# VH-VL binders against UPF0166 protein aq_448, part 2

Target 1, 96 residues: UPF0166 protein aq_448, of Aquifex aeolicus (o66756)
Amino acid sequence: MKEVLMRIYSSKEENLEDYINKLFEGGIRGAVVLQGIAGFGKGREFHSEEIEVLSYELPVVIEVVEDREKLLNFLKENRETFKNCYITFERVKVWE

## First folded at step 5 (VH-VL)

Design b65 (from a7 with light chain S30D; framework fv_gevokizumab)
Fold by ESMFold2-Fast, scan of step 5:
Structure b65 (fold): chain C 96 residues (1-96), chain A 124 residues (1-124), chain B 107 residues (1-107)
Amino acid sequence: as target 1 above (96 residues)
Amino acid sequence: QVQLQESGPGLVKPSQTLSLTCSFSGFSLSTSGMGVGWIRQPSGKGLEWLAHIDWDDDKSYNPSLKSRLTISKDTSKNQVSLKITSVTAADTAVYFCAHLDYTVEYGSGYFDYWGQGTLVTVSS
Amino acid sequence: DIQMTQSTSSLSASVGDRVTITCRASQSIDSYLSWYQQKPGKAVKLLIYDASSLQSGVPSRFSGSGSGTDYTLTISSLQQEDFATYFCQQSYSYPWTFGQGTKLEIK
């Protein structure tokens, strides 16, 4: 088994529950959601949680640790759900 | 420069354990993104991936052979070893070891430098 | 297991020819595909990784292309030293599997 850390980056807060539900339905062992405080992407549009009235376009990251082959197959079966996300993989070892 | 050299018994009897050693230079199996794998080729046939071991001691085995395979490394000696138990005539092949690289980010693994191969014949 | 099919076991060609070798996966492998060259008495040599990336030190006449299930290795102008057997390999899913090989022979 090769374990990988998958990070799903999205600025679309309204889709977050759908992303989590798909991961659950796909039998993924677990997912953690982190929200960025400030950031900008390819468009160079700055987003910050420090603004008096929060923008719901602040970056969110979903972190998953799972077998590499299982995650690649999951993503292929759910391409439409995750099409607006930037996704990265990192090899990790799990202490269990 | 990267160099690998296989060594093995040449002849092994059926039911015995085959032990192979890969000695290498030009890289360290402590370096992130590097590994060593074993591939075999029966006479006149294609290549078959057997196993590999990565810098972080992660081991991967061909599932069809996994119960018979054990891969290990000795970083201090710059060696990787493969053991195959309960050999039969079907295990007669040239056995190669090769450097495994993951240089393109997450990417795929590929074998960029190979040893010359060592012939193993299984017969009584 | 993912089967890698090189439908042509041997090809006859002449120096200067443009040669194309094909490899088909039984399912999509997302360009996790390498090409190797094997000559009698010499170590196996990596030519292409990730379907289209040329390995350092490999002549520019070699190129790889393809996606999904269909991949090709092209030699734009065949040289004498290119007569060898060529193998494709997927590293998308375990077990990693090789094609059966395509031998380039002199006409």
Scores: ipSAE 0.011, ipTM 0.608, lowest interface PAE 9.2, mean pLDDT 83

Design b66 (from a7 with light chain S28G S31N; framework fv_gevokizumab)
Fold by ESMFold2-Fast, scan of step 5:
Structure b66 (fold): chain C 96 residues (1-96), chain A 124 residues (1-124), chain B 107 residues (1-107)
Amino acid sequence: as target 1 above (96 residues)
Amino acid sequence: QVQLQESGPGLVKPSQTLSLTCSFSGFSLSTSGMGVGWIRQPSGKGLEWLAHIDWDDDKSYNPSLKSRLTISKDTSKNQVSLKITSVTAADTAVYFCAHLDYTVEYGSGYFDYWGQGTLVTVSS
Amino acid sequence: DIQMTQSTSSLSASVGDRVTITCRASQGISNYLSWYQQKPGKAVKLLIYDASSLQSGVPSRFSGSGSGTDYTLTISSLQQEDFATYFCQQSYSYPWTFGQGTKLEIK
């Protein structure tokens, strides 16, 4: 089993409810929503051609830990919902 | 710039094990999102995906050949190897290795840079 | 296994022509489709990934379209260097499978 941390980056309040509902319907075991306190706001992605420390519309990150293949299949099945999201994966080890 | 080069024996006798090596530069298989795959093409025929290995040592094999295939990587040498056991004339083909990239959000993979191919003939 | 069918094994065309090459999957593949070009004696080149995304460095005369099971590669104005064999490939489900190839040859 390969466990990964998936982060879905979104603007504050933009489509957040739809993303969470899809993750729940897809049988994902859990999701955590974190709010950034600085960075690029709505309409500006998390890639930097210039540095901006503060933004009036702060980014939101949805974090999920799940099996890699399950998450990839989930994203395939929900391609249209997540088409405009910036999404990253990293390997994690879960301690139980 | 990504480059890949296959090397192999050229001629292999039936029932023997075929060993192929892919040497590459311009990327590392320790980099997330990177993989290397093997694809073959018999003379005058289409392409057949054989196997691939990802940065996280995740291995995928064509089910029709899985019992005969072993893919491995040597990170220190920037090489990926493929072994095919019990070869027959049906394994005569040009063998390609290729860099595998992913659209992570969608689980899709594609081969964006290919080696030139190495011809393997299985004959007595 | 998902079968990829390129119904035209060879197609003749002239420089300047608009050329279309079709590919049909035996089931829906949600745009997880790539197009490759193979010239005699040369390495295979990726042209299009994700059904419609043009690979960096590929001329803009190439485009991909389609959805579900039916996909098309279009060359808007054929150049001499485009005479080659073209393959589609699905990466929706294992095993990954290629079409049989469409050879584009001079008329």
Scores: ipSAE 0.006, ipTM 0.630, lowest interface PAE 9.8, mean pLDDT 82

Design b67 (from a7 with light chain S91Y Y92D; framework fv_gevokizumab)
Fold by ESMFold2-Fast, scan of step 5:
Structure b67 (fold): chain C 96 residues (1-96), chain A 124 residues (1-124), chain B 107 residues (1-107)
Amino acid sequence: as target 1 above (96 residues)
Amino acid sequence: QVQLQESGPGLVKPSQTLSLTCSFSGFSLSTSGMGVGWIRQPSGKGLEWLAHIDWDDDKSYNPSLKSRLTISKDTSKNQVSLKITSVTAADTAVYFCAHLDYTVEYGSGYFDYWGQGTLVTVSS
Amino acid sequence: DIQMTQSTSSLSASVGDRVTITCRASQSISSYLSWYQQKPGKAVKLLIYDASSLQSGVPSRFSGSGSGTDYTLTISSLQQEDFATYFCQQYDSYPWTFGQGTKLEIK
């Protein structure tokens, strides 16, 4: 089956613990949280850490590398938890 | 606006390979979340999902037919093709292609826009 | 495979009637269900996705409901153009499967 990089985009840091707990409970091999420094999205509001603002509206990204079908089934089982996230998939090769 | 149109041979002989092409507009298979599937319907019978392909070239096949099916895409031409090998009279059906929306929030397996269908008759 | 059973293969109704079409899955499909309309010789049209979400451009007289294994398509006030065959489809697990269809006929 194929491995993919799944990115879960969220502007709400308050939900990160729930997202990580669900991924752990779902048997996902690993997840990494990356904090955005600046950005704008669907609403086109510019958010920037550079202006020394502590903001839970700054973009955060959870990156997961896992089998594509396993991730799709995980997301279906946890649809309510991730319903407000922008989620992308990219095919990757893992060095072993 | 999303539109799909099937094309096929109309008539194909038993044991030969059936080749179908779906040409579409209004979306691209280079766009994340987009896919195209094939569904068939024998005269007076129900719908049967055959295969689908998505934006990253992941392919899924109905297990009952998997050994006979090959789905492929040509993103530059906005086309998806399906091949069915070793056809028999049981493969006589109207063949539809349809657009898939793989958005997790809205579901990953419903077909929102369909082509008109192309009739394929397997006969000697 | 998940079997999708529509309780009747045909229904007779009159214009203005409230029509209900039912679909039962052999196991829970967690609302991963769509409803389609097919008119003779024409393309299939999506009406409802995710059990209850109305597809853009579909008249508001169509609605979907249900959860688990039991799902319903309702037409609140039947119009002449609604005489067609209706199919449910599950997309919870592979292979994706359709109900046998319910043909809505003039009384």
Scores: ipSAE 0.000, ipTM 0.609, lowest interface PAE 12.1, mean pLDDT 83

Design b68 (from a7 with light chain S93D; framework fv_gevokizumab)
Fold by ESMFold2-Fast, scan of step 5:
Structure b68 (fold): chain C 96 residues (1-96), chain A 124 residues (1-124), chain B 107 residues (1-107)
Amino acid sequence: as target 1 above (96 residues)
Amino acid sequence: QVQLQESGPGLVKPSQTLSLTCSFSGFSLSTSGMGVGWIRQPSGKGLEWLAHIDWDDDKSYNPSLKSRLTISKDTSKNQVSLKITSVTAADTAVYFCAHLDYTVEYGSGYFDYWGQGTLVTVSS
Amino acid sequence: DIQMTQSTSSLSASVGDRVTITCRASQSISSYLSWYQQKPGKAVKLLIYDASSLQSGVPSRFSGSGSGTDYTLTISSLQQEDFATYFCQQSYDYPWTFGQGTKLEIK
């Protein structure tokens, strides 16, 4: 009954394809990948954009809007895949 | 310091409505990730989850009792209330309220601080 | 509903013993499991959440383990204050359900 915005935070670009494939296979309606330009995480290791190219180490965020119970069940079923991700939930109102 | 205290009628007659109040301190139900739940325990038996309410007024009820249960909050008074309609002897139990925290991964919850419980006896 | 079964309703032990209390879910609950301690005259106390996470302020002799359907609470060296009733609880699916309890008694 409630829609939520789920954000999956990862600094490991090499795992991104696996995350997206699992979301697709799990019947999630859609996912958007955002890449940060600069940031530092819990370890306080600062990363920023190169003038020429984006750094491999810049944070990525996968944003999903979906029914809360569907996302919780998806994460439970795929716990090992998302084990090392920092994941947040925010309740949102969807224009319908 | 998180503290919760239940209050209730002590004795209620069959077919009446049982009203319980949980008064708390040390947290606010306007804080994201916070909730309050109700759990009961008949004498010498196990624990039964009844209902909970969280910071955004989302309410969850035990389906076996849902038609008889109403949970509500008054954030300004730091209180959560539970009403149970049409009580019978089967509703005789100690009733607990507890702080519900959602700080575990994926938004699941656990009850980290509990009140002492209030005994409710349903008898004519 | 998910049924939570604690195989032993009562268990006798001595101070200094390693004690294990088991809890089995009727279906996989993906580690959405908490353990509680209940003593007469005391508030119910959370010991473990998310199957293996120790609650702040709980002695390190308590630990939780398990996955899928089978979970265990372990007390590595039993103390006098640990004689109590222990309950497991799943929060994987509604309704949330508790085990029937295991009463830990002096041998």
Scores: ipSAE 0.012, ipTM 0.661, lowest interface PAE 8.5, mean pLDDT 83

Design b69 (from a7 with heavy chain S32D; framework fv_gevokizumab)
Fold by ESMFold2-Fast, scan of step 5:
Structure b69 (fold): chain C 96 residues (1-96), chain A 124 residues (1-124), chain B 107 residues (1-107)
Amino acid sequence: as target 1 above (96 residues)
Amino acid sequence: QVQLQESGPGLVKPSQTLSLTCSFSGFSLSTDGMGVGWIRQPSGKGLEWLAHIDWDDDKSYNPSLKSRLTISKDTSKNQVSLKITSVTAADTAVYFCAHLDYTVEYGSGYFDYWGQGTLVTVSS
Amino acid sequence: DIQMTQSTSSLSASVGDRVTITCRASQSISSYLSWYQQKPGKAVKLLIYDASSLQSGVPSRFSGSGSGTDYTLTISSLQQEDFATYFCQQSYSYPWTFGQGTKLEIK
């Protein structure tokens, strides 16, 4: 079984609920949402999040560890949902 | 620039093992998401995907032929090999190797550069 | 297995024509489709990947479109060097399968 770490990158302005619902409906065994607290990118403007300020420019990343073929089939079936996301894959070894 | 060249026996007898080698340049199977696949074409017929191997040694085989196919790579020599056991006249075809690139890394792919092909005839 | 069917095995055309070649999958392949060109005595050439992405070095007269089960390769103004056999390939599901090919012939 080959496990991969998939990261789905989205801006904080995207609707995460749709992404999470698709992963759940697709039988993915788990997903973790991480939110950037500072960063810069296009335009090279520094952005940071503070509890009193809701910033729509900070990135969100959804991390999934799953069997490679299952995850690729999931993405193929849900291509339209994730078409505007930047997605990366990284080989991982799961210790148990 | 990417280049691939097939080499094979030309003629092989029924029931024997066919061994094919793909030698390539312009890329490496040690360091990126690329792969090499084998496709064959019988005279006057269409293309049939046989197998591919990725830089991470992940192997995929056509299920109809899987029991007869073995794909392997030698990263140090820039070669990928395919073996087909128990050949019959139905295995007579031009065999191509091709560089495999992906729409999605580790998934669905396409063959962007192909070798010229090597003809293999299975005959007594 | 996913069957790839090209609407015709042979098509006649003249230089300057707009030519379309159609490919149908037996089930949805979510645009995981490539188009290839094969000329006698030449290596097979990738034209289009991911249904509509033009391969580097391929003339802009070639374009791909489609979604779901139906896909089309278009040559906007046929050139002499375009007379060849064209085939589609799905990479959505194993085994990866090719269409039977459409031979583009001089009219």
Scores: ipSAE 0.012, ipTM 0.676, lowest interface PAE 8.2, mean pLDDT 83

Design b70 (from a7 with heavy chain S32Y; framework fv_gevokizumab)
Fold by ESMFold2-Fast, scan of step 5:
Structure b70 (fold): chain C 96 residues (1-96), chain A 124 residues (1-124), chain B 107 residues (1-107)
Amino acid sequence: as target 1 above (96 residues)
Amino acid sequence: QVQLQESGPGLVKPSQTLSLTCSFSGFSLSTYGMGVGWIRQPSGKGLEWLAHIDWDDDKSYNPSLKSRLTISKDTSKNQVSLKITSVTAADTAVYFCAHLDYTVEYGSGYFDYWGQGTLVTVSS
Amino acid sequence: DIQMTQSTSSLSASVGDRVTITCRASQSISSYLSWYQQKPGKAVKLLIYDASSLQSGVPSRFSGSGSGTDYTLTISSLQQEDFATYFCQQSYSYPWTFGQGTKLEIK
């Protein structure tokens, strides 16, 4: 119905598999993981890496496009799983 | 601090367009997480959600009435308006506007402050 | 559409009573439920949101509970000012829907 782009910002790569599994189990249509090349998160520890080197120490962002109400309900049911993440929403227009 | 006040006609003839205005203070509709909705109540009956508009200009309409409803905002005037086309006696009701709040992490919307309501009678 | 049913349209009670008002959804609404109070001549007042969260400024005698399809508003010790009509509302899916209301009357 109304689509939003949700970004989940994670400071710990070891939780990534759990985040993805929860999204899959919650019936979310898809998720994409992007890896940052520099940044700092909630713990305020700065992380950086050369653009040519992929590192699991760097911030990751999980991007999801889905119906707003479905995502909000998903997050409420899985609050403990995502408690250490920064999560943002943007309204988006899905082509077609 | 948050206050809302409805204004509209006391009487509208069948088949005409009903125009309602909600004037508010104590918040800005450009503030993240803020919205304004319209709810109506026919005499002696329950509440019916009609529409709301959010801080990001996202609009939601009751599907049963969607073809007749238009919600809009004027952020500079702190106003939200609702238009209902082709009114009938079934549209006779008290119309309320209310502040819509969201807890982003919990994700539920709720109407925390309401106007007093304005009575609209659809009659010849 | 999700139908919200309040088990009674009216309840009679006395000051000091413990009062419970129930609300049932036609499908699970994952605690996306609010309770409102309506008095003649006054603005509608939010009491509870997210099934159990007390709105700022609302007396502690009001509480909400429930999950899935069944929800309850409780007034632990009824006061004179509490005689009003109470509505539940789901915000789980569109259209958002209200219960028919429960009018709390003097016994």
Scores: ipSAE 0.006, ipTM 0.651, lowest interface PAE 9.5, mean pLDDT 83

Design b71 (from a4 with light chain S91Y; framework fv_gevokizumab)
Fold by ESMFold2-Fast, scan of step 5:
Structure b71 (fold): chain C 96 residues (1-96), chain A 123 residues (1-123), chain B 107 residues (1-107)
Amino acid sequence: as target 1 above (96 residues)
Amino acid sequence: QVQLQESGPGLVKPSQTLSLTCSFSGFSLSTSGVGVGWIRQPSGKGLEWLAHIDWDDDKSYNPSLKSRLTISKDTSKNQVSLKITSVTAADTAVYFCARSYYDFWSGYPFDYWGQGTLVTVSS
Amino acid sequence: DIQMTQSTSSLSASVGDRVTITCRASQSISSYLSWYQQKPGKAVKLLIYDASSLQSGVPSRFSGSGSGTDYTLTISSLQQEDFATYFCQQYYSYPWTFGQGTKLEIK
C-alpha cells in the first residue's frame, strides 16, 4: 500500500457536507476537517475570520490519509464534485 | 527524445541474483510525476509487471515474487536497477523497463519502453 | 489481483477491415486502462491510455472505449503495419496486470 496525505482546499464551507458524504460513500477510511482563519483559493476570493462572525465564509481543508490508487480512482469518479478544489498530495509514512 | 535501454547478464545460473540496469535519456527521475517500472515477458507468454519506482523514491513490487525484488534509482546517472534473488528457470524472460507519468487526474501508463533484454537462467 | 482477459488470443483480418479487440477486468477499474502494441524486434508502443485517450503520435484510426469492466480497442481501417500483438493493462490497483494479448494476423 502507498500511503499519501491528500488535502482538499475549499473556501466554500457550505459544500462541506457534499465533500464529506462523497468521501464516506467512496469507502475512504477517514477524513479530518480543519478550518482556517484566513486565506484564498481558486477564484482568488479572500476570506477571513474577524472576531466571532459565524456567517462569514471561512477556508476549510479536508485531510485524508489513504492508499494512493484508491484516492486517484476516487477523484476520477468524483471529478465533478471536486473540480474547483485545490488538491495536494504528500507521501507519508505511517508509524508501524 | 525519450529513450530507455536495458542491460543484463544474458545468462545466469539458478539460485544466483539477477541484476538489471535501465539507462535512460530525454527525461529525469527528479521531475515530479515521473517513474520507471520493470516488466518481463517469458517466451511465448504475456507481460508481467515486476516493480516500479518514482521521482519521490516510492517503490512498488509485485507480491507474487515473494519479496525477491529490489528496485533502486541513481538519478545522477539516469539509471534504475532491479535485482531478483534466487533465480530459477521460471525467471527466463525478456525484461523491459518503461517510463510512467503520474497526474492526480489521470493514471500511470507506460508511455515509452526499452527494447528489452533477454535473460536465460540455465546451468 | 485483478485479472485482465482478452477474449481472443488470435484474430485474422485483411487490410481495410474494421478490427475490434476486447478486454475484460475481473472488477471495475474506472477507466484506468491502457492499450499497447508489440511487434517482433521493436519496443512496445503505448496506443491508448485512460481507456479512450489517444497517445501523441498514434494514428487516428486507433480508438479506445469502455468503462467499468469492459473495454475495447478499435482499428477503423486496418493497415499493413498494424499486424502485431495487442495488450491491455489495468493500473487501477497494484499489482498492475496485463491481458494475455491478442495477435492480429493476416487473413
Scores: ipSAE 0.013, ipTM 0.650, lowest interface PAE 8.2, mean pLDDT 83

Design b72 (from a4 with heavy chain D54Y; framework fv_gevokizumab)
Fold by ESMFold2-Fast, scan of step 5:
Structure b72 (fold): chain C 96 residues (1-96), chain A 123 residues (1-123), chain B 107 residues (1-107)
Amino acid sequence: as target 1 above (96 residues)
Amino acid sequence: QVQLQESGPGLVKPSQTLSLTCSFSGFSLSTSGVGVGWIRQPSGKGLEWLAHIYWDDDKSYNPSLKSRLTISKDTSKNQVSLKITSVTAADTAVYFCARSYYDFWSGYPFDYWGQGTLVTVSS
Amino acid sequence: DIQMTQSTSSLSASVGDRVTITCRASQSISSYLSWYQQKPGKAVKLLIYDASSLQSGVPSRFSGSGSGTDYTLTISSLQQEDFATYFCQQSYSYPWTFGQGTKLEIK
């Protein structure tokens, strides 16, 4: 088995439940949801600082550790669901 | 542009170790998602995948040959090497190295191949 | 291991023909399928990846389709340069496996 950590980045206002349900239906063994406390990015680069302060959407990250080929297959089969998500992969070793 | 070139012996005697080197340019094996694999083709026959190495040094081997195979990389030299121990006439083939590239929605296809190097195992 | 079977090892055709080459996997590979072209003395060339995505620089007369276990490579109007051997490959599960190849020959 070649295991990878997959991170799915989404706004807390996105339909997080749909993402979780798809992972569950796809037979993924587990998923953890992490909520960002603060973040920085391009965002609203041409707006005033007051508008920046009023933006309270924090990133939500779904972390999954699973066999690489199973995750690639899952994402290919659910391409429409995840097409607008920012997703990253990292090779990991699980201590068992 | 992406290029790969295999090098190895033209002739190897049975029971010896075959050493192959893949030299490449136009990409780095330190880039996330990139890997290099080895494929062989005996005369008039099909393609057989042998081994793969990824940017993070993760390795995969064909289970049928795993005990005889060792794949390694030298990222600073842009080289990937494959060693096959205890060769026999069945190892006579053209050996290719090829780059795999992970696009988010794609598996790891072999998008660029070397031209191949012929290895003959005979006494 | 996943076995990849191409329906024929050789196929005869004429320039201008529509040619179809088929590939079957012994189990579902969820579109993790690539098609390659091999000509004598030349490097193997990737034509199609993800079952239906055309590789950059490959002529639009080549197309791929299929899902699950059954996949097809189509050449809509065969040209002289297309006489070659074509291989399918699955990258769904290790070990990665290839079909036996289909040699496209002049009729």
Scores: ipSAE 0.005, ipTM 0.614, lowest interface PAE 10.3, mean pLDDT 82

Design b73 (from a4 with heavy chain S32Y; framework fv_gevokizumab)
Fold by ESMFold2-Fast, scan of step 5:
Structure b73 (fold): chain C 96 residues (1-96), chain A 123 residues (1-123), chain B 107 residues (1-107)
Amino acid sequence: as target 1 above (96 residues)
Amino acid sequence: QVQLQESGPGLVKPSQTLSLTCSFSGFSLSTYGVGVGWIRQPSGKGLEWLAHIDWDDDKSYNPSLKSRLTISKDTSKNQVSLKITSVTAADTAVYFCARSYYDFWSGYPFDYWGQGTLVTVSS
Amino acid sequence: DIQMTQSTSSLSASVGDRVTITCRASQSISSYLSWYQQKPGKAVKLLIYDASSLQSGVPSRFSGSGSGTDYTLTISSLQQEDFATYFCQQSYSYPWTFGQGTKLEIK
């Protein structure tokens, strides 16, 4: 079996609750949300905590470690929900 | 052009270790998404997946045989090897190696196969 | 382990026939299914992956369909070179498992 780390990149105000609910409903073992300080996405809009009058939406990353086959099946079944997300994968070893 | 070729001893005695080598060309096992698996077929029977190794040196084994199997790669020689310990007559089969490619959405299809090498276990 | 069952171990057909070969998984495999063709003296050939995607270089008369537990391989107009044994395989879960094979024979 292979474990993979999946990172879903999103703004905390944009659909985060729906993403988390889908992962939970799909039987994924766990998900962790990490909050960014500054960044920009596909639209190239810059976001920063130090800019008081700019957008307050900060980049967040949802990290999931799960069996590869289960995770790919989950994403296939939820294509529409995650259609516009920036998602990356890398292989990891989990010490039991 | 992708090619894979198996080589093995042909005949092995019961209780000994069977060593197989897959030599390939036309691709690199250092390329992201590429792997090589071993599949066997006893005479007149179906296909049984044995083991898999990929570009990331991640190894997978059929649980029913895992304690007896060791898969390894030598990327400089373009070879993948499989060892099976404590062989019995049940291990008599044609052994294939095959290339897989990794697709996040579709899994690991085996897109090119070797011709197979017959291994007979008998005294 | 996921068991893959091909309902027919052998099937007789004539050139020009529409042939359907079926494969059933003991549990849902979410379209993680490949079809292979095996001919004596030739390397095994991948025909279909992801249940319905045609492998590059494979004739368009081959198609795959299905979802969940039930899958089919269809040959729309059988050719002489299509007489072979056909295997399905799931890659949804380890260990990867194959069906027992369906041998397509001349009537």
Scores: ipSAE 0.013, ipTM 0.657, lowest interface PAE 8.2, mean pLDDT 84

Design b74 (from a4 with light chain S31R; framework fv_gevokizumab)
Fold by ESMFold2-Fast, scan of step 5:
Structure b74 (fold): chain C 96 residues (1-96), chain A 123 residues (1-123), chain B 107 residues (1-107)
Amino acid sequence: as target 1 above (96 residues)
Amino acid sequence: QVQLQESGPGLVKPSQTLSLTCSFSGFSLSTSGVGVGWIRQPSGKGLEWLAHIDWDDDKSYNPSLKSRLTISKDTSKNQVSLKITSVTAADTAVYFCARSYYDFWSGYPFDYWGQGTLVTVSS
Amino acid sequence: DIQMTQSTSSLSASVGDRVTITCRASQSISRYLSWYQQKPGKAVKLLIYDASSLQSGVPSRFSGSGSGTDYTLTISSLQQEDFATYFCQQSYSYPWTFGQGTKLEIK
């Protein structure tokens, strides 16, 4: 009965479509993709929308809310797909 | 060194509440990934998981016993407690507490166990 | 609940034997499986976690394998100290459940 918010941190350049397709095929209830407007990553070069409006280097966050055990099983089944992602979890309460 | 030690009453009368305490050292339940569970074993039989509590105070119970079980922790005393209400002869068993260590890819293995405390339910 | 079934409740072997203990889950548990050793009157010891990862301090003669519903614990070159009862446990889904145990006995 524990629901969690999972955030998958990536960039549009790194397999975003594959991540979304895996989540959909895995029966995850929903996913939202948020695009950052500035950030740092490997190499520590500053990326921003003003400078690189057509770039895939901008940070992307995929947010998922799902039952903790279902989500852990999904990620273990898809270990190779998500191995290069920085992933965080946070406990949430869902209305209903 | 990680150590866990169970303590309990030894003998409990039917219909009473059984209270068990797990005292531990060598780790903290404030540490991300760490949890403590309770497992029991009736004489000559297999292991049955009862309840689990982890670093963020997330509690899980065996559904077959959930209405009778309450798990709690006191991080300042390094203790985890389990209460079982309305005990019967079927609750006679050795009760173990064990540390779990969560890693995203490994789940919740019980990596260190206490010696167990025998609880007999009889009049 | 996920039922964990070990193929036998007892198995006889001799020192030096290669021993295999099997565990089957009633549904896929995605490698959320641990193996434990219990000696009479003593605390339980973790041997293997995540189906195939050897716990620190456990002799290398122990190994685990498997995926989906079928898992095995193997002891190469059995030693005298290995005569014990072995349990598998799934932590894929609550309630976490154990197999009935397999007792290794001297042949």
Scores: ipSAE 0.013, ipTM 0.660, lowest interface PAE 8.2, mean pLDDT 84

